# Designs tried in a protein design chat: VHH binders against Dermatopontin (DPT). Part 4

Target 1, 183 residues: Dermatopontin (DPT), of Sus scrofa (Pig) (p45846)
Amino acid sequence: QYGDYGYPYQQYHDYSDDGWVNLNRQGFSYQCPHGQVVVAVRSIFNKKEGSDRQWNYACMPTPQSLGEPSECWWEEINRAGMEWYQTCSNNGLVAGFQSRYFESVLDREWQFYCCRYSKRCPYSCWMTTEYPGHYGEEMDMISYNYDYYMRGATTTFSAVERDRQWKFIMCRMTDYDCEFANV

## First folded at step 1 (VHH)

Design n06 (framework vhh_h_nbbcii10_fgla)
Fold by ESMFold2-Fast, scan of step 1:
Structure n06 (fold): chain B 183 residues (1-183), chain A 128 residues (1-128)
Amino acid sequence: as target 1 above (183 residues)
Amino acid sequence: QVQLVESGGGLVQPGGSLRLSCAASGFTFSYSSNYALGWFRQAPGQGLEAVAAITGSGGSTYYADSVKGRFTISRDNSKNTLYLQMNSLRAEDTAVYYCAATRMYGWDLTSPSAFDIWGQGTLVTVSS
């Protein structure tokens, strides 16, 4: 693929360690600026303070070859306490996250904020390793391959650990007009 | 129990139309995960052929060259149902039609092996 493993972490994301989007058990809604997509997901876990995670995201502009995003929307809710797999509809790319904490299940519901690019289709999709590697650990997922964009994720919840592990779904986007994803 | 059930097949005259439905039970097209969905057919004495596919919540569609411009695939996530609208039917469209679902987004959706949930099929016969 056309990845750049040596591209510095800081060139793909720019977020502050003191700029978490949420406090423990706090709901949040995060959107990248228009024309940008999520390129990094960072999270820390605090079991003592309520068995929840704080989240932070980094965004980067999409290449001019994709054109302007034609529309953006909030994808369907993924329920707290459940394992799930979801990609953005309409060949969309992830440009944000929304989440609320549910004390009844000690977990979060999730929604993706998705943006589509007219006549551009995902292809050569792959899935990252699990983040974090072990429940309760910090996670820092960086998309160092600039030509790969996050289209979604799959995640599992452990009631025992009160935590989630995530695998992110990454795809290239065509540079030619298309109506269907050959994934 | 995860299941797909096709309906709407039958006998139709050449040039006629039919709409096939595929109802899912034991899983949902919305809320918990995005399934890619497709229609495959098997004509008498032939192998399984991809007809149409639709990804996510309707994000993109595929059509085999033989049905392009005549067939339309669509999904209604609120009704947990996949549809195939078949227009200008020809004798060569006679086949058992199967609906299929997969969470394997990285696979070629024209390949039957990409799909892990299959319906039992519905027969479509185009003849006078």
Scores: ipSAE 0.000, ipTM 0.104, lowest interface PAE 16.9, mean pLDDT 79

Design n07 (framework vhh_h_nbbcii10_fgla)
Fold by ESMFold2-Fast, scan of step 1:
Structure n07 (fold): chain B 183 residues (1-183), chain A 129 residues (1-129)
Amino acid sequence: as target 1 above (183 residues)
Amino acid sequence: QVQLVESGGGLVQPGGSLRLSCAASGFTFSYDSSYALGWFRQAPGQGLEAVAAISGSGGSTYYADSVKGRFTISRDNSKNTLYLQMNSLRAEDTAVYYCAKGGYVYRFTTAEDYYMDVWGQGTLVTVSS
């Protein structure tokens, strides 16, 4: 498929009438339905009401050319208070998020829920701009080109701002058989 | 505006060593996980191959299987320079070597497997007797 698509409005888990998966400082675990991947990440920051973010995700089915996901797993924990960069292992795509808040550092730990597609490999990868553009702002990352899938993110924590900025790692997936390069 | 300039290439005998340098201008190397730096090469009649990469924080390095144990990537933030130390050079290492900066590094098998948005003009390395 070629071209840009409008935002798909679909949620895997209904936590509230407003669509947020968590309340301020609440832990959460979110998974896309089987065969779907994350296509949108939305978040609002509330400095006064807990100095934390609420999160919202949208999922879409992967195209028939990828086939069924062969395996899904929770990736390793990225600890609160630290900068990190992580992609899904084993050529995986992001299909969920898990997070717990730590009052000791006023930040969250994070895990990706990852799914892999047998003999399909990421390529033509790129990194988005920072979300949010400024600390404390709302963020709304939507993948308008559904030929690209989220494989991971890099994020920085500011202890002064008590907030994070994110860059998402986006890749195409091959429609032909390929071998793993780094596994 | 933002530029990378390679140097240090030349003719060397098999088994010899060379150190390539990549001087950056228009941006500053910082201890920041938001970017990556790497070395790529293109041998005569072949496609672009990833050689080595280092994260902006310096905490992660990648090496192609063909160069593991022989090549070392490093950086000097005070000089705003990226290096590639090449030891035990082989005829197969003959290529034009490119320095690159990007937002991140993923699978370094081809140029299509990662995002690099700033490239140098390249420096030729010839390994022959």
Scores: ipSAE 0.000, ipTM 0.110, lowest interface PAE 19.2, mean pLDDT 78

Design n08 (framework vhh_h_nbbcii10_fgla)
Fold by ESMFold2-Fast, scan of step 1:
Structure n08 (fold): chain B 183 residues (1-183), chain A 129 residues (1-129)
Amino acid sequence: as target 1 above (183 residues)
Amino acid sequence: QVQLVESGGGLVQPGGSLRLSCAASGFTFSYSSTYALGWFRQAPGQGLEAVAAISSSGGLTYYADSVKGRFTISRDNSKNTLYLQMNSLRAEDTAVYYCAASVEWRYSGLLRESDFGYWGQGTLVTVSS
């Protein structure tokens, strides 16, 4: 037979005819469908008028062993122009992103949309390499291991480059009852 | 003008290895062009089959189930070149291999041959004793 042409994760939000969530300097709010979490982050840098990034995300259902998400919420704002490190509170997993552009600093503020799973705790966490590898490059991060979920990120902003580099924080989730996070 | 030129094809014994190269001219393999790059193959009397693909940054890769663990796709943007390292070759890998570039990269999670606007002329790989 003919080969399969699909990538592992096939759901990206389509806000425009080119598939990007946002236009240059446009604010956006993206949430995975209920019961799904972010498994891929793609972005391109627009160095022309109004330098900024366009973003796209892929989501996948969480395994049946996690059950239904118990609660979802928007995490605290990470301010434009600042370096930051944030994971979802209450053992949460990233299920969306919200962002607004600020011309005064030539950067974006960010919020994670986080969901928690009752009695399930993150463990065996690790951090990805930098995305993009260099400022101004395309970014595409995908989890090739279905056992790891995004809990957050750390990111640095360069006012000179007008761009950000990201490292994503990836963790496994227990399939047994736990009363506390041990990550 | 845009041109993709494959090289590295030839006759190889079962279990052998071969590296295909695809050199681009007339455009740059860069994030600003949002080009996805891929390898497709066509065996005698068969249709076109996707083998492997790689995004502009190299962060996203696709492999057909028939080649996973044996083939590795990579790119060197500074040399404007795409590679396919083929290990543990089998008679069923015998085909004409085509290099392709997507003019418009849209992350839909699905790699379609119709999304690739530029194609090389192909290079023959024959796996035979």
Scores: ipSAE 0.000, ipTM 0.126, lowest interface PAE 16.8, mean pLDDT 78

Design n09 (framework vhh_h_nbbcii10_fgla)
Fold by ESMFold2-Fast, scan of step 1:
Structure n09 (fold): chain B 183 residues (1-183), chain A 128 residues (1-128)
Amino acid sequence: as target 1 above (183 residues)
Amino acid sequence: QVQLVESGGGLVQPGGSLRLSCAASGFTFSHYSSYALGWFRQAPGQGLEAVAAISGSGGSTYYADSVKGRFTISRDNSKNTLYLQMNSLRAEDTAVYYCAADIYPSTYFHTLSSYDYWGQGTLVTVSS
């Protein structure tokens, strides 16, 4: 069933074209407004000005069935130059990103801003394809599914390309009480 | 935001001792223990030089020849704090001391250019 599946074929979701959150090699910290989560990640790679990416994010309110977020926090740092896999602890959803560029490795460190919802648990998780499709290309990951939320990502760095590819971890959230913590 | 703050500097007589501390914030315990950490100094009218460095959880250390046997570098990963115990101080040790963190350490973890985060510095003056 469409509602059970969680895949309505819907249009573009509240993605803002209000500009980039960072300049090349600039550190940034981005948080969704309270009660909202990240639904889109857009990035362009600057091949001419130091091999870094500019980033933009769009947020949307979580449905009333989730209630208010119980707490939010910055998850632990993922080091520049490394491949990594991380989801928000405590069944959290991604509501922001923080990043700093490091000239020593020509890459960025990353942190997720995570928010949890009391007695709501992730389920039916899946992983997107890689973004960008090829190193150096523009990426535009947009969640067209109102029932799926970003919980984290896995990402790989290419020293040759001086660029990073991402796969995002997407999950549904229960609309009933659950007590299992997912770390 | 990663911050490093030095403390413990001051005026001391030749032959005396000081312990410098470097408090780090914005690091998790696990990440802090993976970073190489070092102490660098700049004497009046001189360039910046490496004094001592420590890798990971303290498995490897580096000391400049001028301080070897007199200075001891150590780290407390649970407190995100780096220390430099300075004994038998000499007038030549007078300098501003900086702590620094290398988030992607190599085998040459005492190389100045590999350090990503720096403290503001603390002055150590050795004079009679």
Scores: ipSAE 0.000, ipTM 0.083, lowest interface PAE 20.1, mean pLDDT 80

Design n10 (framework vhh_h_nbbcii10_fgla)
Fold by ESMFold2-Fast, scan of step 1:
Structure n10 (fold): chain B 183 residues (1-183), chain A 129 residues (1-129)
Amino acid sequence: as target 1 above (183 residues)
Amino acid sequence: QVQLVESGGGLVQPGGSLRLSCAASGFTFSYSSTYSLGWFRQAPGQGLEAVAAISGSGDSTYYADSVKGRFTISRDNSKNTLYLQMNSLRAEDTAVYYCATQKLGSYYTWPSSADFQHWGQGTLVTVSS
């Protein structure tokens, strides 16, 4: 599933826990600072005050070995009320999230903000367990793995629970030049 | 239920070209495709060799040093088909060519045949005068 090489990696600390990026049913757009990628996703569910989640993200600089990101973009929209699977195109890593709430389905649409690194390619990809473990629970996904980065997610919406479960797609990035394809 | 069917193999003279196709059934090459795809070959008396691979999104490719600059891998998700364009063919390219698929979400090591779960039956390519 995953290797435990978190010890030599820059550890996530509670000091990095910023405030919630949104209020219940509020749209938001969040981008990591330049050269950083998402390393933590936190969320609380409030059924009584909007049947929605508040979100919090933590970012960390990518290793010097990856260099500077060569390009960043917003990925295609994933529709509210639907299950979906998406990874960043062009070998990209997740560096942000954008979301709008839709009262008609009591759910959110989602977009990833993605950044790519010239001649660096994802490999040894794996998928996390589901977050939250049960609908309505607090979610706290933190990456401690030395060389794994978030490339995307798969998620399922429950109309009955009015909530989502997520599995995050984590990959290593090559530390050598790789051939880049765009076909 | 996953099935891969190769086509396009045959006899070709040195310096010629062939295009191999691999049609997939039992799963789909959706825009959010979870499948990485590759071409492997086995020459007479030799072991299995990775030839080319392409990621699920089509964003990254691998080519063996022996074919780099001559072969091009591509995929068409709307047609559920993987391609290998083979140019400037040489006698040493003679082999049975296999297409194979690996689902994203498993540990992936590029390019290891051990990581690919489903394989086609193979198509013979003979380069001879």
Scores: ipSAE 0.000, ipTM 0.105, lowest interface PAE 18.0, mean pLDDT 77

Design n11 (framework vhh_h_nbbcii10_fgla)
Fold by ESMFold2-Fast, scan of step 1:
Order: C-alpha cells, then sequence, then structure tokens
Structure n11 (fold): chain B 183 residues (1-183), chain A 129 residues (1-129)
C-alpha cells in the first residue's frame, strides 16, 4: 500500500554504473539544480531483471529572460497502475521527477517537481509522440533544440506489457509580462 | 471544420436510464491524443455546467457531484464517438446536454466549460413521470 512506505522522497544512493538515477525497482527523487529545467528524459526497460525501467535526466538553465524561479514544489502523486495526465500547476515547468515502484501492480507512482516563473505564461503548447514508440524499447526524449519546456506528461500503463508509454506536454514561455498566470 | 453531433436524448421516467452519443467529424479520435471530451448541460433557467469529462486515453474522468455514481462517461476512439450512460435519472437531470472537445495541442487539458473549444448543438433530455 502507498501508506505503508515511510521514506517516499529520499534519493536512493545505489545508482547503476552507467549514470542512471535508479536500479531496477528502486525508488528515486531527482531535482535539477536551481534555475534549471528538465530538457531530456532517457529510459531503458529491463524485462529480465524485474520488468522495470531505469531513468536518466538532463537539465539546462532557463534563459535569463525568464528570471529566477519564484517557487518550486512537488505536484500530487500519480498512482501506480493508472493512466494519468498532469501538468505543473500555476504555469510551472518540470524541474524533476520522483518515483517509487509497487510490486502489487508491477508499475511506478510518479510526481513532478515543478518551478514557476512570475508573470511568465505557457503558450504554443503541443504534445510529443509516444515514448517509447513500442513497449519495452529504450526512450530518448530531447527538448533542448528549441524554445520549448516540459510542463507535464500523459502516460498509459499496460499490465500485459508491464510498461508505460509517455507523451510529454511541451510549451513555450512568454518573455513579456502576462496577467493570466494561473492555468 | 470540426463538428460534434449529439443523439440519444428523449423522454424518460424517473429512475430510468438513457445513453447519449456524440459523433465527431472533422477530426478523428486517433488524433485525439490532443483532445479531451466532455458532457455539459443547461437545465431550464440555469447556466451551463459540467456533467462529466474524459481524458484523451479514457483513463481519467471527472464527474459533477450531482451525477457521480449514476452517470458514466466513455469514449470509443475507433468509432469517433463519446458516450454518456445515465442511470437512476431524476427530474433534476432534465436539461439540454452538449458534448464538447478541448484541444490540448494549444493548451493543457481542462475540465471546465470555458476551456472547451468545440461544441455540439445539444440534445434534450426530459425526466418526467
Amino acid sequence: as target 1 above (183 residues)
Amino acid sequence: QVQLVESGGGLVQPGGSLRLSCAASGFTFSDTSSYALGWFRQAPGQGLEAVAAISWSGGSTYYADSVKGRFTISRDNSKNTLYLQMNSLRAEDTAVYYCAAYDLRYTEIGFSPGEYDYWGQGTLVTVSS
């Protein structure tokens, strides 16, 4: 049960040798350095070692035109075994991920770490294609080539495949003051 | 051009059941990784209010407190059709029912009437003895 676990937000120290933030079925909590946002999500699926994914993230500083993030927080938990859609509240951008594995459903719960920028609003939002393209494949989503920032994701879980597919919500941010800053 | 067409409305007695359908044209539900869908209603003398909403995948749903446990929203992406199964109908459910689509390509998903981009013409549901 989710309520039976005592340390949900701790970073697990036993990383894989290749730089992944987690071992199979290991929980993790990852935050970009202050003033940075997630620009890449990489993952490999390991069916033989417990049908789980290892995750890797890359971060980059936001442009000086956005200013300093005014606030950062953890969003609500998205439960293991369920499909879900979530964007950062208050026009926030994704600056981290937290996840725990649940053997009862053979899946992970997820939380976004989000940061907001005062009087900056998302616009020209779009949704990526599915990552991975097929269950069990490696995924490599990179957003740093354009002025788009991750605001969230939607994801589906397959109990048969024991894996998830993701679509990421990508938006530009205004470089001018906006009054409608509470999506 | 996007069109949503409701059907299945009519007269039903209290305690009865009715299934509404909403057929989409001008876009497909296989394009609807970027569309959320919802049902809204306007009762006589009342404003437009949300009844139920469903995510692009069908896994996340929203229900108004007044219909929770009685109504079920669903979608069939292969048929480009949204459904509302209405059970245990009450006189208070009498309204014109509208289906609506929220385009996630330009904004994030929403479950309020003001966030929906495309609207059907409506279908009347009358619950009366």
Scores: ipSAE 0.000, ipTM 0.125, lowest interface PAE 16.5, mean pLDDT 78

Design n12 (framework vhh_h_nbbcii10_fgla)
Fold by ESMFold2-Fast, scan of step 1:
Structure n12 (fold): chain B 183 residues (1-183), chain A 131 residues (1-131)
Amino acid sequence: as target 1 above (183 residues)
Amino acid sequence: QVQLVESGGGLVQPGGSLRLSCAASGFTFSYSSTYALGWFRQAPGQGLEAVAAISGSGGRTYYADSVKGRFTISRDNSKNTLYLQMNSLRAEDTAVYYCAAELPGYYVSSYYRTPSEFDYWGQGTLVTVSS
């Protein structure tokens, strides 16, 4: 019944006063409530206190037409200091983020928490513009139309700026039965 | 410099419970993800095996399949202490249990499953599950 962590795990959250998931250089693990997916990513850059970011997420329930998520898991680690591109395996949607800071590279490693929906497939995928628009700026990526779901991201790290820019991968999901025979 | 000291081991009957503690000295537990902590065990005549691991934030945990659903790892950074709650103990759980810590700044991409990924080790505490 519990596939993740092997035990009912109550995560302790020590968020900042204004609702940020993490303090400067603090590791965090954030999961949307069951049946919800990430629809917004907000972040501010703390240039004076160590060039790290505080993060905030918003979640929304998936439509009833999509059904209940059949499986959720933590995707493979994306290493600190590296550029990377990753989408959730098995047609999954992003339902959380996990990250720890590495002082040796002045950057974070990242993992997606992914959930899949039986016989539902992504289609009409596109990538957002870069967030933030310039290194060191606040970013606020919001999907207001609810027709598109985050499947992943591509991101680049600048050692000079000590910051990341992100492009999010957004897809629609079928509301009819589909199966990729072999993709 | 860094010292880890385990406690809470002892004799327990099958089906019983024990809580192990690992107190750190010589360094302060970071509230950041700089430190990762784990539990390993060694049964008589066997090699070291990973039991559980927890990230610096407490948000990531790993459990060996043999203990999943029975053991719970947790940490308290304010007390510089790592815990392992062991429930539904079996004779096969009889071993010396060691706590281990990741060196600050050491990059680890796995969920801390190999002994070589930990730089500091405790002296061990014996857990015996017997009637």
Scores: ipSAE 0.000, ipTM 0.095, lowest interface PAE 20.1, mean pLDDT 77

Design q01 (framework vhh_7qbe_3)
Fold by ESMFold2-Fast, scan of step 1:
Structure q01 (fold): chain B 183 residues (1-183), chain A 122 residues (1-122)
Amino acid sequence: as target 1 above (183 residues)
Amino acid sequence: QLQLVESGGGLVQAGGSLRLSCTASGRTFSMGWFRQGPGKEREFVASISWSGGSTYYADSVKGRFTISRDNAKNTLYLQMNSLKSEDTAVYYCAADLYSTGYWSSPDEYDYWGKGTRVTVSS
């Protein structure tokens, strides 16, 4: 389940170099630059003034062996207040996030921005442990290993804690044409 | 209930260094340093996450100041290097008991120390 995964939070130390994509309870839309995918998800929680998270993402170029992304799209919305599990359709990789805060449930809806690499398929997938480890804690999920790419996530919402825990779905990508291999 | 006590302020020559400390009477989460110079509004200096793994600095101090914490001692530190006359201010320690992040807005912090004065002479 872990794959060849480092311990991402242990040396994280300067959020000012990254920049937060949102203020508390603010909606946002974030896309990696063309040809890049999400390799880090960082977040801090503020229970004061409404209970919400600020989010930060880091992107890295995919290796040349994957080629250029053939298509990118916004995946279906996952509603606020709900538990959900979603991976990018069509063998896609996560290249962004979109989210809006809903006062009625004190939670966010979520949408992945996904990019497909023509004729390349995910394999050897695994799921990270929960981020954050406990509700209300800051989280810092960093993929140090360039061999694994984020395909999606599963997440649970606690109405009592007014917070979410996430498990990210990480996969390798084939370096061969899998269009005829039945993936 | 929670008290924050700052120490380490004083008079120093330009180009010198000072280390400020802030000791809390109990457990804290988000913490930061703010300052107020003569005739100026209170401004953000630096903040640190609950775990100590993430820090945030005002542009005016980045590269010169280092914020750190020792949660076992309930103590926050600010190492100030290459001090300039414009760094002259009363430095305030701030803490929050509700969040684990770091914040640049004074309105995010519920607990404040009384301040320690730093004077940088030319």
Scores: ipSAE 0.000, ipTM 0.167, lowest interface PAE 13.2, mean pLDDT 81

Design q02 (framework vhh_7qbe_3)
Fold by ESMFold2-Fast, scan of step 1:
Structure q02 (fold): chain B 183 residues (1-183), chain A 123 residues (1-123)
Amino acid sequence: as target 1 above (183 residues)
Amino acid sequence: QLQLVESGGGLVQAGGSLRLSCTASGFTFSMGWFRQGPGKEREFVASITRSGGSTYYADSVKGRFTISRDNAKNTLYLQMNSLKSEDTAVYYCAARPLYYSGDYTEASLYDYWGKGTRVTVSS
């Protein structure tokens, strides 16, 4: 039950009826198929069994004009209990999430899985409103538009509410060669 | 709310062919075909990922049926060749609104379903 034991990241393959990647306080690792990026983030807060969220992700192929991803990697860990801001390095797009729960702070650590596209650069970036709108609510951030891709997020943790609010960083990607030759 | 509408069912002789279509009212990720024959539980037939890069088939239909999709038309297809009397069933289109890492053959992981189209194969 205690999440601070230094458990390694665990990939969960159990399938729930509604496609949740994790059970309450369970660690998870989720990765889009090759050539796909995250287009939806859904989550429910467990009100009865304490504090934590179950997570659900949707992926979509990037357009053919973007080409194949040249490299994919796991970004640095963002610590449980902390506010943080992170975008994928090297002009990357978010293609997955990894997380472990820590009972000592009643929160999760987080890691992005990122993929980059050679000579393609983000532009016209914007930040969504906060999800959920209020702590403890269900969240449903969906983008079924080929114009914008998730590059990262900023998130705040409330120790009082035992919950997080998220703002996602969304950008267009160039369909022409940008001058990033070695990023 | 996403709606799925199947078409193309009918009566066909054994050894014949039919093409089923399923049109979605909006965006879908993975889509699949399931069927329910007389006195049977609903069974998996075929599924396809959003990109069309991966397809999955039940052993009973592999080599005879081909699943495909046209994302520009929000339409899923099932080309059924070399039909057998055992293929007689109501065929249901199903869609995942979200891309799950789960089993593509698992009916409980599909949130949206059509009302079904009947296929009858005569001997």
Scores: ipSAE 0.000, ipTM 0.116, lowest interface PAE 16.1, mean pLDDT 80

Design q03 (framework vhh_7qbe_3)
Fold by ESMFold2-Fast, scan of step 1:
Structure q03 (fold): chain B 183 residues (1-183), chain A 123 residues (1-123)
Amino acid sequence: as target 1 above (183 residues)
Amino acid sequence: QLQLVESGGGLVQAGGSLRLSCTASGSTFSMGWFRQGPGKEREFVASISGSGGYTYYADSVKGRFTISRDNAKNTLYLQMNSLKSEDTAVYYCAASLWGTYIEYHSAREYDYWGKGTRVTVSS
């Protein structure tokens, strides 16, 4: 019943060599180019330079079967120092990240940039393993399953380690018309 | 702590209809209905994706039952039509706060469960 909903190409490393989005404790705002979604999240921890992470992202075009994104928006803020779980509203896919560092808690607040595709809905969702595997380690989450898109994440903060661990929420998207739940 | 509360169960005659509801104390993602009949193991009934756009059904209820949700109200529904004596069971609402493989019909995909609501179909 599903058509071909694979990506037109697989270039997971579509970013500059040493292309960190931010410096230690620097706020940033990153958006994929129009029609693209996040397919890789990379990060290194800089404990001795202020207990913060540098971030790097890769984006890839969504398949033609999804059509053009109908709207994009910044999701609500997830507060620094807290555990949280969030998926993009309105069947959205993650197409960016915004973050600011808060010295009072030694952690970051986070927002997703989300894009929606008219009459296309997430299904067959699953959650990744934890990134990084241990606090303070480098992380490199690359989506090797081109049929799955990031819809959100859940993350925990350790005040002792001054670091976060992340699990990403991955879903397929229908290539046929679907509606929001109608009761 | 997340809590799920089922309602709408009761006694109904064969061929009749019932609508079950399940209200969550907070936001959920994937949700499903499972049931356990007298002297039987718990079995899958229906599941629905976080958006509500994708649904799966057990072969025994396909065409008779409809699962739906209202995310603004944190509520899951199961419309049961053409009820049979074999549908007599305690019906359980299940929820995940994360992505699950709802297509695999597995109770292991859900960590949050309601206490159940009893449905009795009389001849």
Scores: ipSAE 0.000, ipTM 0.103, lowest interface PAE 18.6, mean pLDDT 81

Design q04 (framework vhh_7qbe_3)
Fold by ESMFold2-Fast, scan of step 1:
Structure q04 (fold): chain B 183 residues (1-183), chain A 122 residues (1-122)
Amino acid sequence: as target 1 above (183 residues)
Amino acid sequence: QLQLVESGGGLVQAGGSLRLSCTASGRTFDMGWFRQGPGKEREFVASISRSGGSTYYADSVKGRFTISRDNAKNTLYLQMNSLKSEDTAVYYCAAGTFPLTYEWSADTFDYWGKGTRVTVSS
């Protein structure tokens, strides 16, 4: 009669002492444990000079029906100070993030760590609303549907606010081979 | 390994009609048509769900084009009516598991045909 309101971030692991993967202006490289993908992104804004964000990620195992990831790689760099849109190549899912801070633009460059699953394809894709709702606010993006996986994001940078807003691209993955051939 | 073969393109006068076909070498999920005109980028035209129960169209073709499929024949169709010179393009058949509810994400289709040329003369 009543639904489960559980949050994936409650299953966080592989974090620093306070749960954050980085300190203000610190570069970081975070990967989910093998066979897991990112299901939550949390961040707080630091108003100190050269304003920056601290980041926290939650990962969960992919369903056994997907099998082992066939290949994982770091996607192309998205430059600091720029607006960008990127999804993982080759039907991949986001399994990590890498970022460096650049004082010259007061912003970060970003890379996704992506993993693909043989003959499994994304479908029923949608885009989240913007996170945070307003520049400078805390953000807490949680995958509410356990069947949806992050494939990428689009983000805008505000030089005035010295902050970013994000929209995450979420997709289901087929539980059947997405390739059909009459042999 | 899946192959898509388009047919039905050709020269037609403005106001005329053409029916494009795309035959797949095997079973497919959601499918769509894209086109690329001279000096332009590839753009979305129409898509159809695996069951045929949902269809989506670009604003430029709504009311003029109809997408349909015959799953028993592994064939996708595009009925083009009231053709305009602006419809001149190479038309590409695409297949994948992504239902194209938004124009972005053409890159998420796994399989593409080589295209069939449609020329609309004035």
Scores: ipSAE 0.000, ipTM 0.092, lowest interface PAE 18.0, mean pLDDT 79

